# VHH binders against Probable acid ceramidase (asah-2), part 25

Target 1, 379 residues: Probable acid ceramidase (asah-2), of Caenorhabditis elegans (q09551)
Amino acid sequence: RKVDNPDFQPNCLVGGPDIYDPAQSEKVLWFDVNLDLPPRQRFQQIAKAYKKEIHAVFDVLNYFLTIIPGVNAWELIGNMTASALDKGMIMNPYRDEVLGIAEVLDVPLGNLVFLNLFYEMSRFCTSIVAQTEDNKDLYHARNLDFGQLFVWDIAAQSWGLTEALKKVSVNINFFKNGKLLFKGSTLAGHVGVLTAMKPHKFSLSMNAKVQPDIINVAKWYMGAYENTDLQFVMYFDRWLFENCDDFQCAREKIAGVKLLTGAYFILGGANPGEGSVLVRNTTSVQFERKLFDGANDWFLLQTNYDPDKDPLFIDNRRDPGNACMNKLTRANVGMKGIFTVLSSKPNLNKTTVHTVIMSVTKGYFETFIQKCPNPCWAF
Short names: E, the ipSAE of ESMFold2; O, the ipSAE of OpenDDE; V2, 0.75 times the mean of E and O plus 0.25 times the DockQ between their complexes.

## First folded at step 10 (VHH; framework vhh_ozoralizumab_d1)

Design b5 (from a1 with Y31D E50Y; at its last look DockQ between E and O 0.44; V2 from the best seeds 0.00; counts 0 for: pae O 16.8 > 2)
Fold by OpenDDE, look of step 10:
Structure b5 (fold): chain B 379 residues (1-379), chain A 126 residues (1-126)
Amino acid sequence: as target 1 above (379 residues)
Amino acid sequence: EVQLVESGGGLVQPGGSLRLSCAASGFTFSDYSMYWVRQAPGKGLEWVSYIDSEGSYTKYPDSVKGRFTISRDNAKNTLYLQMNSLRPEDTAVYYCARDHGEWLPFGSWTEYFQHRGQGTLVTVSS
């Protein structure tokens, strides 16, 4: 059953005017994180630089969570998260890194940790891996969609949280032993990475599942995982780039790691055909899609649904995205082409924070703050 | 080589108190978070206290919260655990453990706390 969103029709921008402007990526700043520093110090520079904007994110969340009279849900969530932290739910160095950020921001630790869980709770993303026609390059890109149900601004026709998150989007160069180890995109206040690339080695983006992993998160808050080694997937992502040096290593680690929540791991390599989507539950790989394997062709597009299941009719970004990629054709795979696809509705929607486009082979890494002009899908 | 040497264990009656000490060497003590962990007979390794590298933040599982207090003296490279209101279920070998420094996706607590001492036995019995 394939049903389109009744509110808006998909609009693929392929074949239209050129909308790719690499200069726009310069609006997203780059920071250096030295992994040789004590954990508490590693992210303090970023926290200082974006202190005001991070607080704005907190304000939006607080506003939303306190709209019910007599209930301070923001405080409650903070306390619950703090309690979970006290149960040893976050391992070092990430725990101490967050502590360092908290020190700079002067915010309750629980709320900051909750902020770091955002990606775990995010529901909507589009990731693409595509091989060029000459098989020399692979491009890996993703839209980060987040902010649905968090303060819809009727006048601005936007999500308050989404807009706030746009302002804290940052790129990071991670250094070890005085050398660049890998690049990543994240949100200021977070110590994990949302999208990352080790130049000439491999790239990764992760999409959340729509169902049912929120229950696992609830269990986490309830202390179900006390004294376990389960951690957030976004921290695992950073670990992966610190400990793997090629596509195969990354794939193996993704396949074997125990997770709190299931996820889709979109993986790109440096060699032809090294593109895959690993569908993970908490314990194993449920399914793996590979470039040029079986029915798969020169690209893979992954949203937030299992490949063998239909997306919700109100959230079908998969079919339009695939159609748009097909319209692009393999011949036009590149920074410009992929940007155009990910800027097309409904893959571009009101929850889209930013677009990241990577080329492992070329060493390209560009982040674009997105905006979806009306008419546009709310989610 | 990382070395951790625990002391202060012994036999104590229920409701009693003990103070454990740990001497650290072979690494920059002040750069690492530290744990006290314990292993009871027939059970796995569990953490019972945490302190960050600066000594500014501590945390405890519910099982020992309000009864145990972790502290550190970075100048002396020493970690402490004050244990009050001891219970028979607190009987275990207690280890001083350094934070691993990274998350281990395939690991266990045993692996995570690979840098730990030989332990000191705490027996709580009437």
Scores: ipSAE 0.000, ipTM 0.238, lowest interface PAE 16.8, mean pLDDT 89
Fold by ESMFold2, look of step 10:
Structure b5 (fold): chain B 379 residues (1-379), chain A 126 residues (1-126)
Amino acid sequence: as target 1 above (379 residues)
Amino acid sequence: EVQLVESGGGLVQPGGSLRLSCAASGFTFSDYSMYWVRQAPGKGLEWVSYIDSEGSYTKYPDSVKGRFTISRDNAKNTLYLQMNSLRPEDTAVYYCARDHGEWLPFGSWTEYFQHRGQGTLVTVSS
């Protein structure tokens, strides 16, 4: 079942002017994170570099939550999260990594942990894996869409949270035992990864479900998590890159992990045909879509809805995205073609923070800060 | 090479007290969270206290809360466990353990506490 946007027609930019120019993109800095360092030190360079920008993200969240009169909601949620940490699992090394960041930022640990958890539950995204016509390359790309439900900035015609998140977009080279282990894209202040690749091995992006598992979130806040296998998806993603060396290992571990809330795992590999979308609930794989599986061909596109469900009519990025990929054709799969599709509306919208494009086989990883010129969907 | 040497164990009567010490070397002690873990006869490892790297946050299971106090002296590279109101159920080998440094979503407590000393025996009887 297909659902069209009610007021606007899609605008696929395939066949138009060449808009792919990485030299003209806003620069997203690369940082090295050495996993052999004590956890408390691992992210302090990034925290120092982005201290003002991370505080700007906190200010936006605090402003939104404080508009409820009589409650300092930012302090309250920070205190509640700190209380949950006292009841639940210690979560090392991630607790100590976040503590090192909080020390640099001069913020309470509970508020920074809440920000990290917020990123797990709020990823509205378009992810694509696509196989080139010659079967030699697999491309994996995603738009990260954030900030849709927070304060609209009338003067800028954009979301305040989205604009703040663009300024904390960072790339990380993760090192272990003196060598590059994997590459990731994330937001400064976060100790997980949002989009990642182990060059020549596999790539991963994760999309949130529209409806999180409220019961498991409540269990976490009540401390009922301590004696369960519940895992934070973003931290599991990072663990996966530390512990797997190929597509099959990654797929197996994604299928077996128990999660705090369900998610879509978009997985690309280095060998022809290695592309999957694993749809997870908290305990198991609900569905798997694969390249060349009879129902799918040379590409997979995933937004935030299960394959057997229609998107909400105000948020149909699925059908326009699929149509634009088909207009691109398999022959034109590459950095330029995929960038063009992900810069097409409504997959590009006012909540889009950045686009990441990866080639697993070539080891290319690039993050593009996005801007959606008017007219543009608010979300 | 990580070295942790526990001391201060011994025989004590129920209701008594002991203070365990752990000398740390071969790593930067002040950079790591630390644990005391114990292994009672015929049982697996049991976590009994946690302290963060700065000494500002501690955590205890209900079985020892109010009776045990973990502390550290980063200047002396030493971890301590003050055990009060001891019970026969507290009889175990006590280990000082460094935090693993990696998250182990499919692992065990034995693997998680692999960086531990040889232990010190605490016997609470008659």
Scores: ipSAE 0.119, ipTM 0.577, lowest interface PAE 5.5, mean pLDDT 84
ESMFold2 (binder alone), look of step 10: mean pLDDT 80; pTM 0.814

## First folded at step 12 (VHH; framework vhh_ozoralizumab_d1)

Design e1 (from a1 with W109Y; at its last look DockQ between E and O 0.06; V2 from the best seeds 0.00; counts 0 for: pae E 4.4 > 2, unsure alone 60.5 < 65, placed apart)
Fold by ESMFold2, look of step 12:
Structure e1 (fold): chain B 379 residues (1-379), chain A 126 residues (1-126)
Amino acid sequence: as target 1 above (379 residues)
Amino acid sequence: EVQLVESGGGLVQPGGSLRLSCAASGFTFSYYSMYWVRQAPGKGLEWVSEIDSEGSYTKYPDSVKGRFTISRDNAKNTLYLQMNSLRPEDTAVYYCARDHGEWLPFGSYTEYFQHRGQGTLVTVSS
């Protein structure tokens, strides 16, 4: 007997019913992080508030790793990470901030550091920067996709990791010298930022590469990077918001930093035309795509593939995303329009945790927990 | 102003022991991770130990692990380094250093440890 093959065609929601309803959106809580506190204390309020939910993420990872016969890989990975931390590079204040979280959670430091590294390496995303028709506003948005290849929950028809990560999504106001410095979206237990904005100055999202620089990560585990200037992207992103006040500063620093692994930096600014995607390897910029640069016009869309490479056919969020942005048109760039594009399949899929939409010029920052009802792509 | 004053250095035979002390003032000692770093003649700075602000996490490079022990007394604003089984290769000026307090992705190793004392000389010689 023949079973029909499901057809999960792309589905752009532009031109359909209005699905944008911020008054009814699931709330993502805001926390204040005071950077004037000792690093060990900075994230303890968040850790206390999300202790149960962070442990649930650990439980999902432990379950996945214990299905490998004959070894408790979660404990092994934790012990290996703790040993590597003993050998490795200076990572303060990051290491001290993670120590403070580990104290509150009463968990091994090595497993918590590994969770932070895992978030660094596995951020699959769609990021968009788009300029309004009147050149007065720039919108920056991203879908955060997690959970690929982790255990499928047949009863829930979803990824267990993705569902756990939705429950640890948080927004942070970072304060320094008694003043708001910048805003970010992250996952509780993580000390870097995933998506961030300095209101009226610049915005940033970072997408992982499909093929990370695993050799450099392995060298970190072996202690080969003692006292080097190579850095995790997660910390560099946060440093940018602490040390830059405009698009050009951020762009120059992104171009010059040495990284443990390459990434896509999606950068938006406060002035017309200030939108870039910087494609980084570990030492340099491979490609830069800019708003209005002859090859690109009023928007940039970046997934997890270099501009000169085709995406895998089972993970082509690029072409449908571009088509849906073109259907939206420049005239309809705004919170509603961008939300509609990022809620269109396959850019919305079963691994999508949340959507963040920002406007640097207006100072807007909203995080939406996403749900992808069937029919929906697994990833 | 950050003030760090090292003491306890001297001449010691191979296999011997020394205990270094560092008196801290001019900042809230209990807020910061602390380091011992050393500089051998003609060489750059090398870290030899780190301790977190509460004394719950310590870190050593393989070259000194098992022989050196860092500790702190936050009530007395004092950092210590117990050095055992000393080798001629351990000969250096030893500095007590405070954590920079900021992450320096473009900074130098020397800039990261800019808050350090005058040092105390340890000479390991037959």
Scores: ipSAE 0.260, ipTM 0.683, lowest interface PAE 4.4, mean pLDDT 85
Fold by OpenDDE, look of step 12:
Structure e1 (fold): chain B 379 residues (1-379), chain A 126 residues (1-126)
Amino acid sequence: as target 1 above (379 residues)
Amino acid sequence: EVQLVESGGGLVQPGGSLRLSCAASGFTFSYYSMYWVRQAPGKGLEWVSEIDSEGSYTKYPDSVKGRFTISRDNAKNTLYLQMNSLRPEDTAVYYCARDHGEWLPFGSYTEYFQHRGQGTLVTVSS
């Protein structure tokens, strides 16, 4: 069943004032990561730059977990993660990369790994892939919604975790052999990528499923997947960009990889029509939506629910998002247009950390820290 | 079960050299950073060397920097410590230790190493 928010109505900003300001994207800093360096050194610069802010994220998480009566959940999680690490559950080079970060931050590795895996457990997003009217360009964008249930600040009318994550949002240029390999958006302290693009090749964003894969994560902590080929999606995403040079390669690898958690992979290419959403369970592609295929048209919008199922009645970001895209029309697909859609409520909400807009064909990559002033949906 | 077996210790004169070896088993050796730690008589454990899983990154405390070299052969599941210009203060039992996933400030890693061998004694004396 679909139930509208009784307090707030969707508000598509298309047709309104211009709210797109490319200068705002400059607030998100760019860092270079040299993949030719030893893994321990690759992310240390970023960790140093955001040491205080990363600790703030830890503080928020610790605070949230401390409110659970009778259990030091933060310590328990750290211990569980440490145990998993001892069993070799984090593959190279990512483990050593995280170790390098931990060295800079002076934190237990278990906690830092937890932070890296947190995205696997709690992530909500809106992703869009859209083809321009002249079929020359493709735009790929996503909102990262993160912070649900993590310390609502009554005074600030915001989620504590969301605000903390905004402060650690970074862009990365990944280099190999002295050349730019791909671009990505991530959170400082993480070694994976949330959203990424190989210019003139392909782009990717990944949305979590609303159904909790917490059980699989728990099994991971218990060592159930020791010596398996299961991948964390964030690490897989980076691997994908290191090992694929086009849309088809990426698609095939996404289809075949074994995952700890199911997910939605939104994929964009350099050629007309190369836009798709792959719905993955842990072992296979359940189904795929493609641009201009069947009932699909010039864009695909994916949140955190299966396309053939209704979203949670209190979390319908899909229908308003689709409506807003339709209002935009194909003629207005571009950086400004897509930004406007993703800045519209409820796709923009109190949990929205940032908006990333990419164009593979144009080589554009912009990240915007988001704000949702009241009145605004909690999630 | 994780097993680490150190060898190569012995008596050496000041200024001499030794090469220690550590045979690892019971885990995927190439997945882990490895460490050497030592315990001198009447003293606590001291970290003396670190190497990442790929052998591309090494770290030393100032006390041994420039004198000791850690290396590894992942194909042989073996860790090495080349010790040159040995000093009497280097006298200790040397242990091979596996990365256990915790960083501590100021190189105080030794208190958290759960996996280490029985050690090999190095005595530097005239």
Scores: ipSAE 0.197, ipTM 0.633, lowest interface PAE 1.8, mean pLDDT 89
ESMFold2 (binder alone), look of step 12: mean pLDDT 78; pTM 0.792

Design e2 (from a1 with W103Y; at its last look DockQ between E and O 0.70; V2 from the best seeds 0.00; counts 0 for: pae O 4.4 > 2, grease 24.8 > 24.2, SAP .671 > .668)
Fold by ESMFold2, look of step 12:
Structure e2 (fold): chain B 379 residues (1-379), chain A 126 residues (1-126)
Amino acid sequence: as target 1 above (379 residues)
Amino acid sequence: EVQLVESGGGLVQPGGSLRLSCAASGFTFSYYSMYWVRQAPGKGLEWVSEIDSEGSYTKYPDSVKGRFTISRDNAKNTLYLQMNSLRPEDTAVYYCARDHGEYLPFGSWTEYFQHRGQGTLVTVSS
């Protein structure tokens, strides 16, 4: 069986036919999560609805981990994570929310916690914040490129984990005191948010670094953080939306938090010029890029590399993405324009699960399951 | 309005056993994870045990694992700690504490356990 080798040349779709058609996109369901419920109950509706699809994600991870004969690696990692959780830093309410999911799925808690930790460290992304020409709106969008475990699914002509993750993509309205508090996208089985917006206040997406802080992860498994203030990025993000009401609050809290591993925080606000990329190591802000700061203009684009580093030659989504945004121009910033840029190769690739596009001022939040037909690069 | 009242402390010889109780009121007990924490003379606050809101997950530090057992009765709004094989280093004031209810990424153990009772003294001595 022969597979065509994809073309590495960029393909910016700006100026071509209009490919933005939300009525024809695969539907991503919305669920309401009521934060007034006991934590154990908050995510059980989602877990019930996606039980089969979450188990399919577990099956892919299990297959990858047990490809070496004679070792039940999935059971081993689950047991190790359960032991580490007795010593680890996951505090309530998130621990109890994960317990509620594990109960519905009939899975060992350690394997579910490992899945949540895996989501923390493995997100490759393109995130964009862009200011409209009239200064009335800021668009915030991201491609989630995720699930790369080097197991190719011949029938799907794609990564097995990526295809499984498409099927667990969900949107959530978070309610507190009977009112909508914020919106987010996540993967069913996870209690953090991947991409989120507090309507009319601020928006956030987070990209992983290519060099995670594996020493901190090892320390977590050894119990060094039993009395620790180190935080998972994706759980801290949820706290931001529960406790901040504007861009400035979110920016200050992101600067001050101690993290298990570093990340890129792409932050958008409700007022003109409120767009930043904060590059975090575990203790501090390393760099900040802002809209209209002399070095940057009407948009910011962030992948998985620090601003002072060149991307790897086989993973240069930065330069083609920037070129495609410039071809779009500021005048054409909007749902259609941003979707077109994020559907252009290589920002669209075989690891791309979905695209989220948000407008804070309009309260707009859409998730599009992506497809990358051949020819398309695997990564 | 959160009220937590510990009882069952006292003087016990090394190797002995003691059972602590904590009566809870002023909040929905079954919604919260609960803790036992202790403070030995001259030391800071140390967590001793944790139990989730439904009693399905318990957690102990190595210093007490295998000797202490946390339990709860949600119908009676009561938390328990069974302490066996007591040692002189277990001497402390024992507090019943409720989970804060919120994630505290900038908080401390003192803030996290701010909802606790007045404590009950356990003295392990010959």
Scores: ipSAE 0.451, ipTM 0.775, lowest interface PAE 2.5, mean pLDDT 85
Fold by OpenDDE, look of step 12:
Structure e2 (fold): chain B 379 residues (1-379), chain A 126 residues (1-126)
Amino acid sequence: as target 1 above (379 residues)
Amino acid sequence: EVQLVESGGGLVQPGGSLRLSCAASGFTFSYYSMYWVRQAPGKGLEWVSEIDSEGSYTKYPDSVKGRFTISRDNAKNTLYLQMNSLRPEDTAVYYCARDHGEYLPFGSWTEYFQHRGQGTLVTVSS
């Protein structure tokens, strides 16, 4: 069943005032990461720059977990993660990269690793890939929604974790052999990429599935996957951009990789029609949605549910998002148009950390810290 | 060219000890985490131990934890594996290995540890 939020109705901002301001994207800083450096050194500058803010994220998490009486859950989680790490569950170079960050932050390694795994636990996002009317350009965008399970700040009317994550949002230029390899949006303290683009090549965002896969994560913590080839998506994503130079390569690798958790891979290319959503389980592609294929038209919108299944009745971001895109029409596909759609409720909600908009063909990459003033959906 | 040369293997009785060494050349040894891996007859490559570039962090699977100790001397470009309380199931060819340097999500440990030596045979038998 589909049930609308009883408190708030969807509100598509298309046709309203212009809310797109590219200058706002400048608030999210860019850093250079040299992949030719020793792994331990690659992310240290970012960690130094955001040391206080990263600690704030840890504080929020610790506070949330402290509400459980009689248990130091934060410490327990850290110990579990550290144990898993000691079992070789995280491969290089990512492990050493995290170690380097840990040295700067002066935090328990387990906790930092946990933070890096947070993306795997994220359950709410909106991704869009859309083709322009003249078929010359493709736009790829994503809302990162995170924080819905953590402490609600009554005074601020926001999620504490969401606000903390906004403050650690960063953009990264990844360099190799002295050349720009790809661009990405991530969180300070994180060595993976959440949303990324290789200019004039391909773009990617990954949405988690709402279906419970925590068991697999738990098994990972317990060392069940020792000496296996199961991979974390976030590390795979970065690998993908280091090793693929086009849409087809990326698609093929996404289709074949073994994953700890299933996910939705939203992929954009440089050629007309190169937009797809790959629905992955841990071993294979369940199905793929392509631009201009079958019932699909000039855009694909993906949240955190299988396309052939109804979303949770209290979390329908898909239908309103689709409706808003349709209202936008193909003629208005661009940075402004897509930003407007992703700034529309409920795709914009209290858990939305930031919006990223990319154009592979244009080489555009902009990240916007989001705000959802009341009245606004909690998630 | 990355070169790794293992030594120290041999025949030992259950409960015995061995110390393996690995001489590294052809790369900046102190920049890389190093590994010991092993391959038993008829089995795939198994990760045995890991040490970070600084020698401050070590990792072991449960199968060898508490019995094996990995260490390194960066000044000598040498990796070590102290093996105590050896068991018959520890019988294998042991390889010194460096990671590929990049994440490889599609392969086995064999693909991940492409940079490894010729190995040294450790036989644990009564």
Scores: ipSAE 0.021, ipTM 0.420, lowest interface PAE 4.4, mean pLDDT 88
ESMFold2 (binder alone), look of step 12: mean pLDDT 80; pTM 0.813

